# Ledger of designs, part 124: miniprotein binders against q9h3h3

Target 1, 235 residues: q9h3h3
Amino acid sequence: EDGFTAEHLAAEAMAADMDPWLVFDARTTPATELDAWLAKYPPSQVTRYGDPGSPNSEPVGWIAVYGQGYSPNSGDVQGLQAAWEALQTSGRPITPGTLRQLAITHHVLSGKWLMHLAPGFKLDHAWAGIARAVVEGQLQVAKVSPRAKEGGRQVICVYTDDFTDRLGVLEADSAIRAAGIKCLLTYKPDVYTYLGIYRANRWHLCPTLYESRFQLGGSARGSRVLDRANNVELT

## First folded at step 12 (miniprotein)

Design o16
Fold by ESMFold2-Fast, scan of step 12:
Structure o16 (fold): chain B 235 residues (1-235), chain A 103 residues (1-103)
Amino acid sequence: as target 1 above (235 residues)
Amino acid sequence: GSEELRKEVRELIYKAFELVMEAIELARKGDVSEAIQVLREAADLFQEAAKLAQKAGDPELAIYALKEAALVLKWIAELLEKQGKPDEAKQAKERAEQIKEKE
C-alpha cells in the first residue's frame, strides 16, 4: 500500500543527504530556543532548493533535531557492503536472518519510524511535537524532508539506534503517539536502504518490519503495532 | 559554475534512482527486458554524475556515484543470465569490475 511511496522517498532521501541540513542540536543549543527555531523553519515552508520567498535561500536536504544524548553511529557501512557482495558470490541463502546477522556483525543497526504528511499545518504541528519529544529526551533524533517543487507529501523520520531491539522500537512508537501523532507509521531498518533492498526485490525480503496504527479509544499504549513479517499484533 | 554543476550531479543521481525503482517494478511484473534497458539508463546516469562530480571538484561524490553504477551493472548481469544471454551478462560484469578498480 505505502511501499512504493516509501521506496521512492528513500531514493530521494539519499539525494537529500548530499545537501546541507538545518539542524537544532540540543547537545549545544538551549531547549528554550526550540520554539523560535520551529517558527523560523516550518517544514511546509522550507524549500528543497531555496528561494527568496522561503525561509531558506540555499538548498536544504533535511531539517533535523538532535537530542541531548544523541551519539551518531552508522556502523561499518563499507564492511557491510563488501560482505554483501561476498554473500551474493558465495551462493549462500539470502534471508531476513542472514541480512540481520550481517547488520549485527558490521554494527549497522539504526532504523526509523516513517510518517508521510501533506505540506501544511498538520505536518508542521506533527514535526513540532516530534521535535519537542526529541529535545525533552523521549526520542533520540528525528528529521523531516523540505518541501519539494511538486508539493507532494513530506516525510518525518524518527530514528532508533537498534532495529533488533524490539522494545526500543516499541518505546519510540509510544513516544511518537504521546506527542499527539495519529497517522500511519512504518518502521524500516537502515541496512535495507544501504544494500538497495526495496519492496520489489529478488530475495523477497520485506524492508518494512513494523506498522503502527493509532488506536482510537482506551489503550495503555495508544497504538496497534503489527509485526509485518510474522503478521502478529505486538500491542 | 561549480554550484550549478553540483546541482546537476544531484539531479542525475536522483533520476538514476528513479529509474532503479522503475526497473524493480518491471522485473517484479516479469518485464525483464524492459527492466534491463531501464537499468542500463540508470548505470549511464550514475557514470555521467561521477564525471560531472569529478569536474566539480567533488571526488567523494564521484566515488559514491561510481559505486552505485557498479551495483546496477551487477544487477543487469544477473538479469541477462536469467534471460539466457551469458555473453552480454559477462560484458556487464566486466564493466562493473572496471569501475570498481577506479575506486
Scores: ipSAE 0.000, ipTM 0.153, lowest interface PAE 16.0, mean pLDDT 81

Design o17
Fold by ESMFold2-Fast, scan of step 12:
Structure o17 (fold): chain B 235 residues (1-235), chain A 103 residues (1-103)
Amino acid sequence: as target 1 above (235 residues)
Amino acid sequence: GSEELRKEVEELIRKAFWLVMEAIELARKGDVSEAIQVLREAADLFQEAAKLAQKAGDPELAIYALKEAALVLKWIAELLEKQGKPDEAKQAKERAEQIKEKE
């Protein structure tokens, strides 16, 4: 039952990753072209499977912006999956600590800050702010989901290279806040995505490691961050 | 008691992260020297938190605080390297490695 739900979510994620992406690549494209690209492909209007009335006639899995220094490294995902199968059959407990060790062993270290927003002006404005921060070098890479056929919230993902590097995670949070983002943020390591750890997982694990909440009133940083895995308030 | 000590540890960790966040903003504005000073204070607070966590009987929290101190010192070293201060950067890196040995 929980396995079926996780398989369904994993299949949807894999389909999106395999479909074409709309990419602004700052490694090969001048920063001056970003505003025109953002106007052409607002995420609230780009459809998941294409529509003659939208900016795209063909399926789009993700809309992404790559920073000038972006260098993709997913680690050994195949070895991770094999080790995960062995862990499940071993009878050993499945905890955040064991998943962390599995990720380190196979160098699957990337992670992402997630924000979920309804389609509309606020989503498009938030994405534009994130995209500019990436092109300006304050963030490394980001992507946003296209509008689903059924509707519902869209997700912006802002990546960091190493989920075990807490300073890098916090720097990304700070840059997101500096871009004007005020909504709730949660941080998820990619190892959880590859292994199908979502909200309805059978091991009852929290699917995120950190939460960030915007704080009004001119606090030094503008956010409160909670480490969910260790139950420690960082701010 | 140990519950009161644990609250003190959590407050020290919170104060240390507050300083880390202030340092991030200072570095973004180009105030790198001030950022380094604030980060040194944060590293000291994380080390103090680790000592109190050990006294409170929470070795996992102590290791957590030590790891944060080492990461802060590594960032100090990177900022010093960018300022053209390689000898000071080396000292910060060596201090980070010494802290990791306590884990």
Scores: ipSAE 0.012, ipTM 0.503, lowest interface PAE 7.9, mean pLDDT 84

Design o18
Fold by ESMFold2-Fast, scan of step 12:
Structure o18 (fold): chain B 235 residues (1-235), chain A 103 residues (1-103)
Amino acid sequence: as target 1 above (235 residues)
Amino acid sequence: GSEELRKEVEELIRKAFFLVMEAIELARKGDVSEAIQVLREAADLFQEAAKLAQKAGDPELAIYALKEAALVLKWIAELLEKQGKPDEAKQAKERAEQIKEKE
């Protein structure tokens, strides 16, 4: 119904995470098979709920590539959620600093660079570049959303292990740019996702922690990275 | 020709960003002195790319490469501060500012 936008986004995210994923796992699959897998499952053609005319007949939540060294660590999400409930009851101010502290305390540190692209060649090309960077070891793990029933932009997520590690965040940005990506990137810590904090939230928190802008549209690489909370250019 | 120069500029920029990635990983592991050395190489490549872009008739690409060189020198300065080398850090900051003033 007419609940908060965050309620609808949380329900969609939960459904996607619970539905089957199409995964290229470089820990168990030779890198030589990547190009064939990318050709079989271009994200502009893979449908969210399945279609006999698409590469998938059944629902697909995410299309993902795991790097050879990828080791998932979600931290203590249950402890984080319990602490969040206690914080809301306590009357203590809810700020970016308070969420950062909860994330550190419960080791829920992962985050992701996000890019939003329309279905089509540019999306598929960008995803192929990211997937190759993951398999070659420049990035650790990435995923892309399948095509929605009503269309709309799709999202590529490139994960880092620790959103508080500024050098690691910058390293991932540099690897994304080296892969040929030129669009706007925004960085969101997973702690915001686990707590259901999206763009429209009752605490007026900005879930975007970092922003990366490419300055030229030509053959050039590189970007400027801004810490949005402090309005400081990252080095 | 100009097309050959543009491809060479793109290759230099690509190599420079690869060195930046290597330096960030070295800094993360605590190998800060090696990270600084690799970043100095990256700054040199960005400056070379800027000169070549100018010869190719692409002033926007040249300005972009110079801005990346300045950022790398700023990162070198920050790492030098953490190493307890404030005089060398000041020198790197001054070089970055000189590049920004150029264009």
Scores: ipSAE 0.000, ipTM 0.139, lowest interface PAE 17.8, mean pLDDT 80

Design o19
Fold by ESMFold2-Fast, scan of step 12:
Structure o19 (fold): chain B 235 residues (1-235), chain A 103 residues (1-103)
Amino acid sequence: as target 1 above (235 residues)
Amino acid sequence: GSEELRKEVEELIRKAFYLVMEAIELARKGDVSEAIQVLREAADLFQEAAKLAQKAGDPELAIYALKEAALVLKWIAELLEKQGKPDEAKQAKERAEQIKEKE
């Protein structure tokens, strides 16, 4: 068990959420300004803590694009956390099912498709495609991590409103593929993020619920999606 | 010996991250003053871990712990600014920069 690494990842993710974000908000900014904004803030060049010569002198936690119809609803995160503490104290088994019930009870339903790419042109190109899909209304909201101090992979997160709504999850996957994305995608519910469920968690849970693999020319859909928790193909 | 010291360092770092997680949740609930207190304890633990890592002959782990201490002090400064305490925020920022210079 590697709880230390999981806790470090949780602390870093929460720090990023608290640090300033660079946001293109299509609810208040004309779509015509997107290309200039993307050119100004390519994620491979935006540094996590600011550097001379980067687009930012100050820390940036996330680079985000909000769609015109985006209406954030994080649910009752405080109630979720209180219930999580009670669940851990109770000795009740911690399984995907019990976490799902906890999320539903507290309306913490959002989740995200994740893609991990090395800093560089391919990351910037993928992010631009996702950002355009968000501004055009095919996706609701997305964010990408800035370049880390050590230069590791960066993550693009594409959000959906309800991780229990399989059709919504599949529609987002389809839109990501239509934007030209061909890499492996995994889907993680925000409840797992809030509760610190990462790789090597102490409850031995798979940190993602779905995976999507690109399928060239096979079906019109462009990908195969697997429900990892139930080992069921959704497409 | 050195291996036992390294395990103690890892335990201190783990405890510091638990406190960071607790502080972030307190801040989300609006308990900002309590969050700052918990973050100050986390920063102290990271600095203690750095000193012990140096004694254990692990300079990379020491630098890692110092970087985390500086980050935590920056968060304290940001929370203090939100509370309208700019003088205290400046002190926290200056302490973070002093730690970065030691790296």
Scores: ipSAE 0.000, ipTM 0.123, lowest interface PAE 16.2, mean pLDDT 81

Design o2
Fold by ESMFold2-Fast, scan of step 12:
Structure o2 (fold): chain B 235 residues (1-235), chain A 103 residues (1-103)
Amino acid sequence: as target 1 above (235 residues)
Amino acid sequence: GSEELRKEVKELIRKAFELVMEAIELARKGDVSEAIQVLREAADLFQEAAKLAQKAGDPKLAIYALKEAALVLKWIAELLEKQGKPDEAKQAKERAEQIKEKE
């Protein structure tokens, strides 16, 4: 019952990954062109499957910005999938620790901060802030979903290289807050995405490792970060 | 009792992470020497939290705090290396490795 929802979400994510992406690549494109590119492709107007009234006539899976130093490394995803099938067949318990070990063994280490925003001016403004932080070198890479046909919230994903490197994860949170983002953020390792670990999964695993809330005033600066697995306040 | 000690441990961890966030902002602004000093304070608080967590009978929380101390020391080493202080960086790396061995 829970497995059906997780499989559906995984199928949607895979379809988006396979469709064309709109990319601003700071490795090959001058930073001075970013503002024009953002104006041409605001995520609130770019449609998932194309529309005469949108900037795109063809399907778009993701809108992405690659930083100057971005170097993609997905690890051994095939080995991860094979090991996952073996684990599900075995009598071994499926836990966060077991999945973490699988990820480390197969070098599938990337992860992402997620934020969900309604289509509109605030989404476009948030994306512009994130994109500028990427191009300026404060973040490595980010992407945002196009507008779905039925509407609903869009997601901005801000990636880090290694979900086991907590300082790198916290550095990215700080940079997101410095870019003016005030909404709730959650952090998810890509291994969970590859293996279909979403809300209401059959193993009852928490689908995210960290949660970040904007904090105005008090002793904490910028954000309050919670380690969800250990129930420990980090900031 | 142990529940009161666990609350104290979590407060020490929170204070340590406040210092980590402060150090991130200082490093971003180019105040690297001050960032290193703030990170050393954070590493000390994480180690203090680990000792108190052991006293509270919470070995998972102690290991968590030790892992954070080791990560902070690793970042101190990276910042020292960028400043051209390889001997001090090596000392910070050795301290981080010693803490990992206690996990």
Scores: ipSAE 0.012, ipTM 0.488, lowest interface PAE 8.4, mean pLDDT 84

Design o20
Fold by ESMFold2-Fast, scan of step 12:
Structure o20 (fold): chain B 235 residues (1-235), chain A 103 residues (1-103)
Amino acid sequence: as target 1 above (235 residues)
Amino acid sequence: GSEELRKEVEELIRKAFLLVMRAIELARKGDVSEAIQVLREAADLFQEAAKLAQKAGDPELAIYALKEAALVLKWIAELLEKQGKPDEAKQAKERAEQIKEKE
């Protein structure tokens, strides 16, 4: 393994969210400016904590592209956290269904497709394709992590508004594939992220709801999607 | 120099992926013959990139490009089968398998 605990991963994610973001906002910026912005800030070269030799001298938490229709709504995260603490204290079973209910109750519905890529051409090319799909309206919003000093893999996150809307999740997968992305994709609801539930968690929950594998065959979907919770192939 | 060659390799791979994205769009619209033509161009660019990557002293990049070429050729074979061209499909599939053997 990589040696990280759920608490450590949650702390790193929170720090990244609080640091400045480099944003291309299609709600206020002409689409014609996107290619120049992508060339200026390739994610393989943007450093997490800044370096005079990189595109940024100051810390950058995320590099993001907002679509024209993007309307941020994180829900009631504080209420979710309080309810989570109460659930743990109650002695009730902690299951995927219980977390889904908490997320719905507190309107914490967003989720994301994730892809992990090594720094370099493949990452920058994948990000450019995703960014163009966002600006063209096929996806709503996406972000990519900057390069860590250690040179580990970076992550591209492509968001959907509602993880309980299976069709919307599958439509985002299709748009990612149409952008030329062939790597493994996994889908995680943000409720798991806000609660610090990662791969190594004490509740033995799988935070990944869907897994998408590229299918080379010219099918309309371009992928095979597995429902991880029920172990059922959806496409 | 080898660094200049590596930049050329990355440019070829970028162009090849643009063609793959175009082919996906064409295939979904039912323009299968055009999709096959665009994919053949993509496969050629990936193979050219692999050869240049070897010259640049980057075997990992060469293997990556060869894997992409093989996947594109497999898709060409599937599309050709759907067009009723099984002999051409078999040739594309054999070429993809030969590339995998070299990896």
Scores: ipSAE 0.000, ipTM 0.126, lowest interface PAE 18.6, mean pLDDT 80

Design o21
Fold by ESMFold2-Fast, scan of step 12:
Structure o21 (fold): chain B 235 residues (1-235), chain A 103 residues (1-103)
Amino acid sequence: as target 1 above (235 residues)
Amino acid sequence: GSEELRKEVEELIRKAFMLVMKAIQLARKGDVSEAIQVLREAADLFQEAAKLAQKAGDPELAIYALKEAALVLKWIAELLEKQGKPDEAKQAKERAEQIKEKE
């Protein structure tokens, strides 16, 4: 089962970033309009390349919701890239710690919780819950992929401002769980995306920092969060 | 040696993907002309990587690099169409098709 390489999957994501986005921007749009917008653009029905029978006739790369307090800060990506070049040339070991330090030095701190769901009611319900949490201020920003031509799972990305802030990452997880999401979540820092850290990378790094699994029983409610880099249970 | 050449190939591929990521950020800011220029550099690096991989005795890596070059050229063509430059877009599409045929 040779699927696409990690690099090819990244290339598809890059193409999606270049195509038009459907955006609900709570900074300029009243929250009262959200339910109508969600009904108009359910992600299970919005097609990646457009279809006369779908909500869109033209290509859509992403469906996104921006929170009222959302202020994008990508950091110094140019400085990060130069430092990455120097690190590789230096021959020093490339570890999660060295990448974390590069990210901190260049303020490339954002990251995201990822969830993969099949097209259908569960995806649309999950997205609606996430979108409402964003508009209500529990989350900063989120996006969801449109339906691919051949089907397959779609991805919801829920962003946080600082992947080194464990409390902030855990608070986002809690908000996602409060929205009714019960599937596996993984967390990826954007610095890994900028530096090309995907599955099967040459440094054998895990491409995600955290993993969240839903648990509901006795006194154990919410989720269990594992720090993959340090092999430590956070909750 | 072939191992030293392979490491150079991997570095060229990594550098090419970094340029593709930079081009996305430029396109998002509306700097489409700069994005196209950065993507052209990425396509050139992928093609250079493919030639070097062949010299290193790694035809699978060479084919991989050529496939990535073709994909980048198709994106360049799409961006050129949006800028109203259909002749340049056609040239990029033709180059991508020629690379696919030589896999």
Scores: ipSAE 0.000, ipTM 0.136, lowest interface PAE 16.8, mean pLDDT 80

Design o22
Fold by ESMFold2-Fast, scan of step 12:
Structure o22 (fold): chain B 235 residues (1-235), chain A 103 residues (1-103)
Amino acid sequence: as target 1 above (235 residues)
Amino acid sequence: GSEELRKEVEELIRKAFELVMEAIRLARKGDVSEAIQVLREAADLFQEAAKLAQKAGDPELAIYALKEAALVLKWIAELLEKQGKPDEAKQAKERAEQIKEKE
């Protein structure tokens, strides 16, 4: 699935994290300034490496919105990586449960809902809805990729602070749906990203923890959520 | 032993990714020809890692390395296309498809 393109070990994804970000930080900026900021930096027009005549003249790795309560906590990534090396040499089976336990032990708990959209009005409208939900406190933090010169799909990432908190993950899904998003969403814990668990990984692990599909017919959340690790329907 | 071979494979993969990172920096500076050369080195290291992984008895790691080599070769093709070298770009694409067939 395409949901893992932005999380692939390609240098392009890593370079984006290292390049400057365009950030609306609701912790220090009044919410009344959001609409002007969104109009200035629509993700379909912001270019990855900057172009004269685009909204940006300099490279932009990500466009992000931080909520008022956003407090970054990456956990002990160094300890996680050391434990991962030990696990690989131990002969112990590598399973979703084993990775979950490593994540808990090292407090690497964040995760994200991913959606992929073509550049254009629908992407910009979806991002604006997500950004407003973040500033209004329904979501914690989100980012969207700038437009690549190749013109491929762009990704919106909506983060939650604890992937083991199933209700929190479902609440984020509900808020995304309330913003008018109808496309497929996939959820990936950041521990999988740090350890290189992508599509076609060498341990044959499913790269998504949850999937959300828009459901016609007025479900309470507007979606049907599947727990991929346990093969259980949550809604 | 097989464990020592696996560590060597992982070191080759690490070096290959470092070269891919360097190629991104070169491409950002507009040094596209140098970026292509560095990417060719990365593709070679991924292919070497795949061969060594097969010898270590780790076919999943070998497939992973081959997939990374194919992706690097496709990126080389895109950069060559942008330089106005379509024949060389076609050769890089054909090499990437050949590697995918081996998986």
Scores: ipSAE 0.000, ipTM 0.150, lowest interface PAE 17.2, mean pLDDT 80

Design o23
Fold by ESMFold2-Fast, scan of step 12:
Structure o23 (fold): chain B 235 residues (1-235), chain A 103 residues (1-103)
Amino acid sequence: as target 1 above (235 residues)
Amino acid sequence: GSEELRKEVEELIRKAFRLVMEAILLARKGDVSEAIQVLREAADLFQEAAKLAQKAGDPELAIYALKEAALVLKWIAELLEKQGKPDEAKQAKERAEQIKEKE
């Protein structure tokens, strides 16, 4: 459950990031081709390591959709990692505030809304909705994991440029809900991912900053968003 | 006792995953031979962790560690194949299958 989970998840994430990606890039591909691409590569059928029975014969790390205005900005990840090593050896307290300062200093500001779904129709339908929102310009970029384990859940990640920009994070949540997504969403800054900080970590840090729950007949947004770090309801 | 052994197992698994991450970086730089050596060390640590988990009375953790060892050996075989060493790749694949059959 815990213990070695952080290193295990970091190793899996690095491998996936370094393997080839299947990308629909709206900056160079007409939006009219999206439906055919989604039909060709449903995430419940794309396998992590490829096989003759799936849409892919070669390994796939991620299936991604880039919006027309998408501009990659990962910041100075190498500087972040060096500063993290220095922080660990310094004896200074490791807190959410200290990590936030490291992220800002090294411009590692991106973050993501996460949803975990079992392989099948609901996953493929959710991904199609997200992909359309990205191509239509309501979201900037998203990716979904391929099928790696029998019975294991897959993850859809919807990125925002700046986890410190609360309004931008909430705007992305609204767009996800408008796309028809009703499941639980959690928001994680990429700084925690780059440093291998997951649920079970030695510093007892909560890598989830926000949580979104669907509400029928609720707010105009269709959801309630909780700031997990400060225990404040935002909607 | 069993609790101390379980913590030792988790430390071995964490160390093995850090070696896996190092090997991935080496392979992407083109240092494939060094990557294979580091992956072999990782596979050995996963196998050691599995044996220690069995002593700790945790068969689920032992199976987990063995599955990771088999995956690492499969990666070693793929890298050896790319280096034009099919006989060594076959040996690594056979070792991975032997580990899977123990499960």
Scores: ipSAE 0.012, ipTM 0.281, lowest interface PAE 8.7, mean pLDDT 82

